# VHH binders against DNA primase large subunit PriL (priL): the designs that were tried, part 4

Target 1, 340 residues: DNA primase large subunit PriL (priL), of Thermoplasma acidophilum (q9hjd1)
Amino acid sequence: MILPDRKQILDRELIRRIADTTISGSGHSDGLSEYASIRKAAFAFVESAVLGDQAYSPIENAELAFIVWILAALDENIITARTIIKARDTVEKQLRLVEHYEDLEEFGSRLGIEISVFGEQIGKDHLYRIGVADFATYASRVTGSKYRLSNQIVREGYVYVDEDVMAKVLREAFVSFMFDTLDQIRKEDAIETIKSVLDDLEKIRESYRKAHNVRMIAGKGDASMFPPCMKEIIKNLESGVNVSHMGRLALASFLHKAGYSEDEIVPYFRNAPDFDENITRYQIKHISGEISGTEYTPPKCETMRSNHLCYMDDDPLCHREWMKHPLTYYEVKRRNRKIR
Short names: E, the ipSAE of ESMFold2; O, the ipSAE of OpenDDE; V2, 0.75 times the mean of E and O plus 0.25 times the DockQ between their complexes.

## First folded at step 1 (VHH)

Design g9 (framework vhh_gefurulimab)
Fold by ESMFold2-Fast, scan of step 1:
Structure g9 (fold): chain B 340 residues (1-340), chain A 119 residues (1-119)
Amino acid sequence: as target 1 above (340 residues)
Amino acid sequence: EVQLVESGGGLVKPGGSLRLSCAASGFTFSSYEAAWFRQAPGKEREFVSAISSGGSTTYADSVKGRFTISRDNAKNSLYLQMNSLRAEDTAVYYCATERYGFSDAFDIWGQGTLVTVSS
């Protein structure tokens, strides 16, 4: 089971040894060195996260440590977020599989959280006690009424929870631990430390580009063919109504994938209350991959809905069960116009 | 430590007003989109409002015209001015940020602050 260890993760010389160690020949006893196995598992984990693979992938502390340095060296926001979310889910599964409560207490203590077991029920159904401040901090990040403070038993500064709630709280604390630890590593230091495996880092970037690039639609349509979500964003920008960063990112990335050039995209943002041409051009270059090295894919319909940027109304095409992306809407509209 | 801390919740009468605050620390708040979410008893967490680093705002239909989101990047703070409050606005309100930029979800959350609209 993964046990958070910031000192081990930040052990730069250990990470350097893992990166630099070659396979120990054809030796009569072993085929691969321990460090080679750690590197392979770490890169595989990051790649699987980037590809959206939700399958359980058990990892150990040394692999987690190397993963953090891979993320620091890549310095790619989407790759970092996907990898940490996969690690969160991995930790939750491992926490739910513990047979000894001491492992859970040790896990919590390493995150600065004091956990006590109160009462014994059948099997793995134990009552746990956690401080109200720690509970409030981490449980608030979990979706569902079961995980809210107002729905728990609170006595004298402590919250009493079941195994399910405890696993959710600890996984969120682990996420904070990962981001905090990653923040302590400078990109330049990470690149220098694992410079022997920079070609493997580029393979991850390439895997991400291929997996997350929505196919560019052949030829260019017009704005009448845009999905209602994009039309609403454009309407709000035209009328000087404020549009969120997510909404502007969605529109810019959508237009880029639809074949619009930087000069063609900029005019859409001119009426925005906070419009600045230099900042807008910088953001478009970042989205297109011109300066970031990674092209950004426009958000899918599910993401648009969760951010209240979806305006399906009575549009029949938006209500098709297979309609999952704004770019798919645009592609269908373009194909239908070519046929009719 | 990267953290968001909410304050300003409380009991208020229907038609009243409340101002929620969120203090960010441990990261460059000004660089990231920030949002307010809420969760009513027995319901899933729902989006309330978001604001970009540049100040562009988005609102859920249920709060448009009544709530105003704003930020003060110099003070690393996010605000939600809630006017014309209704019983259905009763919920725990959460501050959130999209720290690693292009994730599909907000990944840094506050502890939440309870707002009760009742006589």
Scores: ipSAE 0.000, ipTM 0.211, lowest interface PAE 15.5, mean pLDDT 77

Design k1 (framework vhh_8k46_1; at its last look DockQ between E and O 0.09; V2 from the best seeds 0.00; counts 0 for: pae E 12.8 > 2, placed apart)
Fold by OpenDDE, look of step 2:
Structure k1 (fold): chain B 340 residues (1-340), chain A 120 residues (1-120)
Amino acid sequence: as target 1 above (340 residues)
Amino acid sequence: AVQLQASGGGFVQPGGSLRLSCAASGFTFSSYAMGWFRQAPGKEREFVSAISGSGGSTYYADSVKGRFTISRDNSKNTVYLQMNSLRAEDTATYYCAKDLGWYSSEYDYWGQGTQVTVSS
């Protein structure tokens, strides 16, 4: 079971050792062989992610560490997103295979989440306790009514959940952890640290190019007229952040209402960690009413706020009393542009 | 409670045909779009086809266009997937799903998959 360790992940010396180690002997038993194995496994993992292989592949802590540095050096959002999502899924499976509840607690602890077992430990049917804030943050990124706060047992600032829900929450926390950790590594530093394996990085890039002949249709969007909330969602998507379903809906419906075509909307979601073009297109058709018969509108500002998707900051237009909807914001900006 | 039960999978030779069925319960069937997904070993679950609540609109993945036909019988609360000209690459576990929108609860309602194996 992976136990995330930021300190280990950020251990440049460890990473360098892994990168620079050459197999000097036929024996799998020496420490050097271990580093080589770690390196090989890490690259294989990233490559498999690039190719869309979602088969379960167990990951060791050191492998995870090296993967992070590979991603940092590559600095490709889509590769990063795909790799992290693969890692997420691996972690989720591992979490579900845990025989001892203490392991989940430890895993949470490593991610800065306080988890405790609640009730009698009868097999795998025991409940876990997690703080409401943590639950709200990470569960919101999981699809399904089962994972909504409104459907949970909430007492005194804690949410009581079963193992399934906890695993979902923790995998999302892990994703955040991975991105946060990755953000602490500069690309230049990563390249320097693992310079011995740069050729292997290029192989990954080539694999990616071959596999994803995706006509990078640069999303045509004049984001200058978009409200801060939509800009932030776009930014997150571009960065490979797992944006909530509400956020995605908000953006898609907003773009649709703003007059963007399906082909113009799809590119905004390309860097989502779970991006599937067919699904995305279907969803867009769904929100446009083409399939559903109902045209969706983005949520009102109040709803955006309540779902933690509002980023008005010091935007004076957002602070207007009459500003109640993201589309209103867009309309105002559009009108003002025409007058200028 | 929403329930989805897929059936109709099996072994078929390349070029053969299968018809999958998905029986639905626990919701107003005609009010929701239904879809089919498939997952091959080692691959991600992928979208195959969808049909609107009324059945008036259909959508297909490029890989199955012209070969697969989705339909539904709202009187029977059932969605169908007619698969013709089957290929080896169509081998997968097929899943039925409800409400494929942004707020889809497909994870709650995937039901049991049905295995389709296309092999000579």
Scores: ipSAE 0.014, ipTM 0.272, lowest interface PAE 8.2, mean pLDDT 84
Fold by ESMFold2-Fast, scan of step 1:
Structure k1 (fold): chain B 340 residues (1-340), chain A 120 residues (1-120)
Amino acid sequence: as target 1 above (340 residues)
Amino acid sequence: AVQLQASGGGFVQPGGSLRLSCAASGFTFSSYAMGWFRQAPGKEREFVSAISGSGGSTYYADSVKGRFTISRDNSKNTVYLQMNSLRAEDTATYYCAKDLGWYSSEYDYWGQGTQVTVSS
């Protein structure tokens, strides 16, 4: 299990040893050192995150520490965001698998959050107590009505939550811990410390670039004609920024109505950190009316504006009096290209 | 208000069969697509199958195509999953879900689930 420990993560000399260890250098019985195994697992974790792989990849403190230094050396915002999101999800799974509630208390204390078990057991579930300020800070980052303060038991400045809510709060606190820890490492120091594995860093960059190039090639000609609202949604999905449910529906329904097949739509979502191909394909079939019996109509400009998804900027075409629909923008751009 | 009660799991040998049931309440059942998800120990919830509100359209994950059949009885507010040619890798807790979201964890509309163990 990962237990936050900033001093261990920032142990530069340990990180250097992990980076510098060759196969069998530590005398491991199968011809691989423990340090070489840690290094291999850390690089695999980052690469999986970059590719949107949702398979559970258990890591421990040593792998986490090396991952932080990989991210510091790469200094790429998208790679960092995707990797930290995957680490967040890994931590949540590990927190849900603890057999002793004292492990959650220890995890929280390392993040500066005081957690205590209070109240009655409900079907063997424990009620955890957390301060309102800590709850408000981290629970607000979790989507869903279950995680709203108004839906919790609040007494004397404390919020009483179940294991599910506590795991979500702690995972978000862990995300803040990761970004704060990463900010303490200078890029130059990271590069110098792990210079022996710079070739592996370039492999990560190439994996990311290849994934991007496949998506760009798939959408190249048509994507340039998309309205700015759709381009912004695509950009946010690509960068790992949270895209609202309405934004995802808007993009998928827009692409469907624009004549894109399921296989052509999937790549737009494939590089999101939370991508799941089976669920994405089901949602596209649901939107197309194949499963639900109701075809989703992509939202008109007025609906995009009311949902804060309109990015007109200085685009003259968006400011035309007759411009009422994102599909109309796309059709005008396509017509203009055919004339040329 | 929304309640989903899954049942029918158990212990079965490889190659065996089981039929799962999900009794739904608290919404207009025939107006919503229903789905089955599963979660093996240490793994993310995985999509298994879905059926349209009318029952006219079905969808399956590649790992279960040809082996599992989803169906529904709108008069009983129940969705079923017939599982044939079961494999050790099908061992999981199975959950039914209303109106699938973009991610397996997006919706809170799952019952306690029903355990399926495929072992000799």
Scores: ipSAE 0.000, ipTM 0.348, lowest interface PAE 12.0, mean pLDDT 78
Fold by ESMFold2, look of step 2:
Structure k1 (fold): chain B 340 residues (1-340), chain A 120 residues (1-120)
Amino acid sequence: as target 1 above (340 residues)
Amino acid sequence: AVQLQASGGGFVQPGGSLRLSCAASGFTFSSYAMGWFRQAPGKEREFVSAISGSGGSTYYADSVKGRFTISRDNSKNTVYLQMNSLRAEDTATYYCAKDLGWYSSEYDYWGQGTQVTVSS
């Protein structure tokens, strides 16, 4: 099973050895090399996540470590999110199959979460104890009334949960662990470390571009699928509220990246108090790169938040740890993904 | 430099009226939209009303629609806010603002505020 190990993941020498392993070129077969198998499985895992393959894909700690370095070198928000969510689902399945609670305690301790069993065990029926702060942090990312604090036994700063709730909490803590660990790897270092497999990395990008193009051909979504931040900007523009320059840039660049034409974008700005159609069209041409040569990308969620443009409220997708970009939100909504 | 001077605030009974003025200088007034915002103590600044540079388009927050009227006189470089049927919840410092389009912050050109207090 996967047992989170930040030291192993950040072990640059191990990653370099896995990347550099080759089969002998003199006709000697080294097809049983464990490093070559790890590398192959890691790339397969990332590609399956990019293509949306929901099939269970077992991996172990070494594969997970190499996957993190693949993601760091790719530096693509959507690929990262899909891959980490696929890893989360793999971990959850493994957690539900654990026979000994000591393994769950070890998993939790590696994530900084103290878990203990309440009372003596008879079979598999027992309650787990988790601090209220950890429960509140991670259970907020799980859809369903069963996972709300108001539906749990709470006593003396602890929440007492069954195995199902415990597994869901731990899987969300694993997501945070993955993003935190990934954040410690600079893209430049990742590229240097796995430079011998950059061709394989580019194949992942090709797979993503192909999948993206297929979805664009199938049609773009509509405004009901926009993230709350973009819906709020649109509402303010319709109400005649003066939207900041950053808000206007964010909306226009978002609509452009979502596939909206200039003629489709302009109407969103007609009720702005300073609306001028010629200036608006010029600015849209500027963000699209038609005039400037540089295509603008909408800000990340963190930037939207710091500029007071984020309206998350109770939106379950916005509260996901992996939801870091308005375009990622839109892509998820277009795929009609279930909120879980 | 851009200067915005809001005035016309005061103390008024519920149901009363006030007219706010904002004198502007340091820019081509008719080329820019103007707006009114308000802030009660301990609360975030909130939108009240806006008017286009020509005066052809006006906008209102739902809480003031039907009671407040924004207007401008481009010959006097002045924007106005007529406030009727005032309520206790309208008590705030009112600010006027200049909008510079897409490449400026709406917060860079706040004028001096004028206090409006609605109480019996």
Scores: ipSAE 0.000, ipTM 0.136, lowest interface PAE 11.0, mean pLDDT 78
ESMFold2 (binder alone), look of step 2: mean pLDDT 77; pTM 0.772
ESMFold2, look of step 5: ipSAE 0.000; ipTM 0.243
ESMFold2 (binder alone), look of step 5: mean pLDDT 77; pTM 0.777
OpenDDE, look of step 5: ipSAE 0.009; ipTM 0.233

Design k10 (framework vhh_8k46_1)
Fold by ESMFold2-Fast, scan of step 1:
Structure k10 (fold): chain B 340 residues (1-340), chain A 123 residues (1-123)
Amino acid sequence: as target 1 above (340 residues)
Amino acid sequence: AVQLQASGGGFVQPGGSLRLSCAASGRTFSSYAMGWFRQAPGKEREFVSAITWSGGSTYYADSVKGRFTISRDNSKNTVYLQMNSLRAEDTATYYCAADLEYTYGDWTRYDYWGQGTQVTVSS
């Protein structure tokens, strides 16, 4: 089971040994094959997260420690976010499989959260007690009415929760622990520490690039085939007409998915009445997932209509029953041009 | 949601400096991008600066770029705004906000708690 251990994760010399260990010939020393297995599992975990593989991958503290240094060396926000989310889900599954409640208390303690086990005191078997402040901090991140404070038993500054709620709270606290720990490692130090496996790092970058960029690159520079909704937003921006936040979001996310770079997107917004280049770049990085960890998908046709951004008028393609997305319009126009 | 307490405001003369602090409650701080916004009397709330969850990227409004510096200390659950070369037009109530959701820089989508900290630049 993963048990948060910042000292182990930040043990640079141990990480260096794991990275540098090579198994050669017969008669391996104790630990040498284990280090190679840790490296292999860590790289496989990061690659699976990047590719969107949600299958459970059991990892332990040593694999987690090496994963953190892989993430620090890669310094890619989306890879980091996807990997930590997969680790979060792994931790939740492991926490739900523990037979001894003392393991949950130990896990919480390592995250700076004091929890205690109470069953009969509240009339339920295996209830856990956690402070209201810690509960509010982490449970607010979990979707569903079951995880709201109003649906828990609260007494004298403590919240009494079942195993399901406790596992959700602890997994979210673990996410904060991971980001805090990662932020303590300089990229240059990570690269130097695991320099023996830079080739494996490059394989991760390549896997990510293939999964995310091929479609965007292919769409670049084809403004004549944009759907009428996007053309109208562009026309209004060019004319200095104020465009709503949803309209600006729709255009920026559409251009990003069509293969436009940040530097290519910025000029579209130059004539906006309140244009500020730094704010615009912040928004584009947020849309691309660099800041948020998740890239924004352009709004569907239904959302465009609801926000009065749909200009389908007499365009026959916009009126097709299956036309549900501005990107679909663009893809159909490109395909039709290629056939001719 | 997170609760944020902004502090460090006050009266300062033109050309002076102030450092604003924003302390977050709980251990969720390192997972959020953080921003500073300000509102002067009779004006709409405007963006000042933002910093990513890791501190790896910072962003500034053109009006403050080169004069203000945003930073964060995740070990202390605090974000800072160092304001140098202050001008009368920097007079405003300053708000810190956590970007808990996907936003477009719209201040209404950030979480912030209580009142901001007042900065007055006057001779």
Scores: ipSAE 0.000, ipTM 0.195, lowest interface PAE 18.8, mean pLDDT 77

Design k11 (framework vhh_8k46_1)
Fold by ESMFold2-Fast, scan of step 1:
Structure k11 (fold): chain B 340 residues (1-340), chain A 123 residues (1-123)
Amino acid sequence: as target 1 above (340 residues)
Amino acid sequence: AVQLQASGGGFVQPGGSLRLSCAASGFTFSNYAMGWFRQAPGKEREFVSAISGSGSYTYYADSVKGRFTISRDNSKNTVYLQMNSLRAEDTATYYCAAKPLYSGRYSDTYEYWGQGTQVTVSS
């Protein structure tokens, strides 16, 4: 199975050997040299991810390392997101196949997460214990009520979770590990290191261009057309006021649906007291469906109201009987701007 | 050009300890995963332990987990196997092996092999 190893992934000399090795008749495994087999599997993995093939494809650390350099050299957001999602799902499958829970503890320790086996629960062989801060960081990225902190047993700074919850938390920690590791590789360095396989990189780019033809909302407007709820969130972020998680999620998902790119969305969050660009980019990728596989839908007006994020008193459009969604407001304003 | 020299074997009583060493030359040691394998008389070679090139990640066969510890010193081009709580069934010739990438325990995937060092655990 895959075991997080940043130093091995960043071993540039090893990656160069994988890229440069030709099939010449020495050091074969399954009819190919070991390096050639790893390279072939790595390219196949990235291509399958780009094409949306979700079939389980077992890979090990060597294939994962080469995949990271392929992604760094390509520097394409959708390819990166889809490949890391497939790697995440592969890791989750491998974590669920371990026969000894000590292997799960080892996986977590390599990600800086302290995990302990506490005992048995109904329907499970073991119950794992994880620090509340680590749980909150990673479980918040998993969709479903089962993975919320409010639905867990919490005692003295620890969260007690079953195998399913633990596998989900560890897979999300692994995703953070992958993006953090990828960020340490410069595109120019990656291209130079794997220059012998640039033809294979171009084949992936071609597959990506053919597969990725989804159009965003055409003719996106500007901030003047945003509903008052979104304008208030933006105003608070610009002023350095602490905006709730729901408020930040609402704005990011709204902007994504409105046709804003990741690079256009990030600046809205720069003045937040807890701003971290890598975390913000990861959250935007999750919201857009690049990481989660499912695009997050911005909250309805009723949800905005229940979270004290609705500001409608001075806007007549917000008081219409049929006004149920911030995106509906935006669409009406965009349409009206084009009416002469 | 490539050489792996295993040493440290010997005769020991059950419950005893031994430390095996494997000195490597002829390749960039830190870029190779190192493994220990053993072969008892009349049996096939079996995996014992492995360590990544960086030394950050270690792997053990279930039969030795908790008793054996693998480590390496990249400045000395040497991998070690600390064997504690030895049992009669640990009696075998122990081989060190080098692999450019750690992808599993299978002996047919390791590129370089040492000559071996004999470990005998008997009363």
Scores: ipSAE 0.000, ipTM 0.173, lowest interface PAE 18.4, mean pLDDT 78

Design k12 (framework vhh_8k46_1)
Fold by ESMFold2-Fast, scan of step 1:
Structure k12 (fold): chain B 340 residues (1-340), chain A 121 residues (1-121)
Amino acid sequence: as target 1 above (340 residues)
Amino acid sequence: AVQLQASGGGFVQPGGSLRLSCAASGFTFSDYGMGWFRQAPGKEREFVSAISGSGGSTYYADSVKGRFTISRDNSKNTVYLQMNSLRAEDTATYYCATHYEDFLSGYMDVWGQGTQVTVSS
């Protein structure tokens, strides 16, 4: 399990040993091979995060520590954000698998959050107690009415929450911990400390550049090439039909990734019954990463289907087994138009 | 660093057989579906066959069903296309491809350089 430990993460000599240690043979568990294994797992984690791999990847404190120094040395905002978000999701999964409630109390304590088990009884779920200030700070970052203060039990400055709400609060506090810890490491110091693995850093940069180049190559097209799911959302918005928050987020993030500017995206929402230009512009800036520091990716085909936003009908391109993303549909349509 | 390299093309008589290979590197091969596509001179690129990441599901264009077989070896990061009962109309450059999901763009179709198949007497 990952446990926040700033001292371990900032242990420069430990990080140097991990970076400098060579693999002695294959498939062994001696001390030297342990460091090489940590290094390999750390680089794989960062690369998978950059490449959008959402599969659960179990890591421990040693891997997390080395990941922080990789991020400090790379000093790339998008790589950092994606890696920390993947670590956030890993932490949430691990928190939901804890064997003892004391593990959650220790996790919170290391983040400066006092939590206590309260109202526990046989046949009931545990109720956890957090200060209202900590709850407000972190729960506000989680989407959904379940995570609003107004939907919790509040008594004498404390919020009483179930384990789902607790895991969400702790994961968001962990995100703050990661950025705060990363800010304590100078790029130059990180590069010097892990200089023996600069070739592996360059592989991550190459993966990032390739991903960025694919986004740029996609460019702007016209709406006739959009996948049927996006066309349906646009049709419903234009006709004044109510479109869910997920549908609006899907369209705005799709258009942004397809190369549309804020001014080009806003018109798609003008006919919505609840349209407000200032709120729409704010949401687009949030999705693009202009004010949040993190871009939002449009949902995969699987997510569109689970939210009843998939309208593939008779479209043969949507029915291909390898078609997993609305943006992939758009790119294929654009490429096919250029092939003679 | 994501790369696909197709090979195994050549010249063959009608009714003959060829086995194409596509070597993949730079990604977790078993997590991604693989496809074969072909393009004849002056024609659009067309779908030939696809296989799921696990190998549990396969798909074929109607023009090749019963003649072509797609398979993969995840231990070797390779996808294969066994082509039997070849016809003159199978003449094309054959490309392997994968859909690789990229967080920055939300998508990526990676294509190999291709391998030429010529069916002629």
Scores: ipSAE 0.000, ipTM 0.098, lowest interface PAE 19.7, mean pLDDT 77

Design k13 (framework vhh_8k46_1)
Fold by ESMFold2-Fast, scan of step 1:
Structure k13 (fold): chain B 340 residues (1-340), chain A 124 residues (1-124)
Amino acid sequence: as target 1 above (340 residues)
Amino acid sequence: AVQLQASGGGFVQPGGSLRLSCAASGFTFSSYAMGWFRQAPGKEREFVSAISGSGGSTYYADSVKGRFTISRDNSKNTVYLQMNSLRAEDTATYYCAAKLRSTYYYGPKDYDYWGQGTQVTVSS
């Protein structure tokens, strides 16, 4: 089982040895070096994640450590998100296979979370205790009413949860641990450390490119080229008018596909009622695929119409028979401006 | 920083016993397999014994099988080598080593971290 260990993951010279070790008849006794096996399993895990394969793939601390350096060297947000989410799901599976509560306490301890067992063991289900701050931080990332604070037992600053809720909390804490650990590695240092396997890194990029056929709109224009539906959403946000969840999702995903960065998208939402910058940034990361591993697709014209978000008015371009997507409108306007 | 501190060596007569200890720090001890290697003057470093991270599996070189016993205490981050029925040919500097996975190979090149040596001398 994976047990979080930042010192092991950040051991650059160990990672270098894993990368540099070649399987050969010279200098090795009794078969294969385990470093080559760790390296092969790490690359297979990342490729599996990139291809969207959600099948359980057991890995141990050594593979996890090497995976982090692969991700640091690649420095691709969607590849990173997909790999960490697959590792999250792997950890959750391993946590649910734990036979002793001490293993969960050890796992939590390594993530800076104090876990205690409260009450008697009932089969494999235990009532666990966790601080309310840690619960609020991690459980809020899990979808479903079962994982809300209001549906738990709360006493004296502690939340009492079942094994399912505890596994979900720990997996989310593990995700934070992974991103925080990854942030401590500079891209240049990762590339230098695993330079002997850069060819394998390029294979990952090629697999991702083929599998995803990600077509970002090249050369973004300006807001004057946006379709009337997006202009109306922007106008309503700027004037402090309430915009539906679908309208906000449509604008954020449209801007992302149009080549806008997170920092360029956030300002569009500042005047919205109940604006919170951290929540907005989290939602943008989710839409872009940075956190979710899946890029959100902007809605088609027919979906905009069915949600009362279409303001085609008398715009001739919107009334073309072939105009079926807000992004198509934007592409046509950008092309026409560059030609004329 | 990773450190492995070996101790317990010394002088002993043939047929005697010694217990070596290796105290580990700077890594998750229970996730690492531990090994003992030895090197006599003018000879290459050779495998002696190894133990899995959990302690559930042990391995021995044919020359020490039945005489030496490897064990570990994960609560103390320490691996031990109990050496009984010592022979003059057991005279060597003994090194402890750590390896990332519980499955391991007999080769010293397969180990990630190495401690300093502790000298064992068996003579009359």
Scores: ipSAE 0.000, ipTM 0.147, lowest interface PAE 22.0, mean pLDDT 79

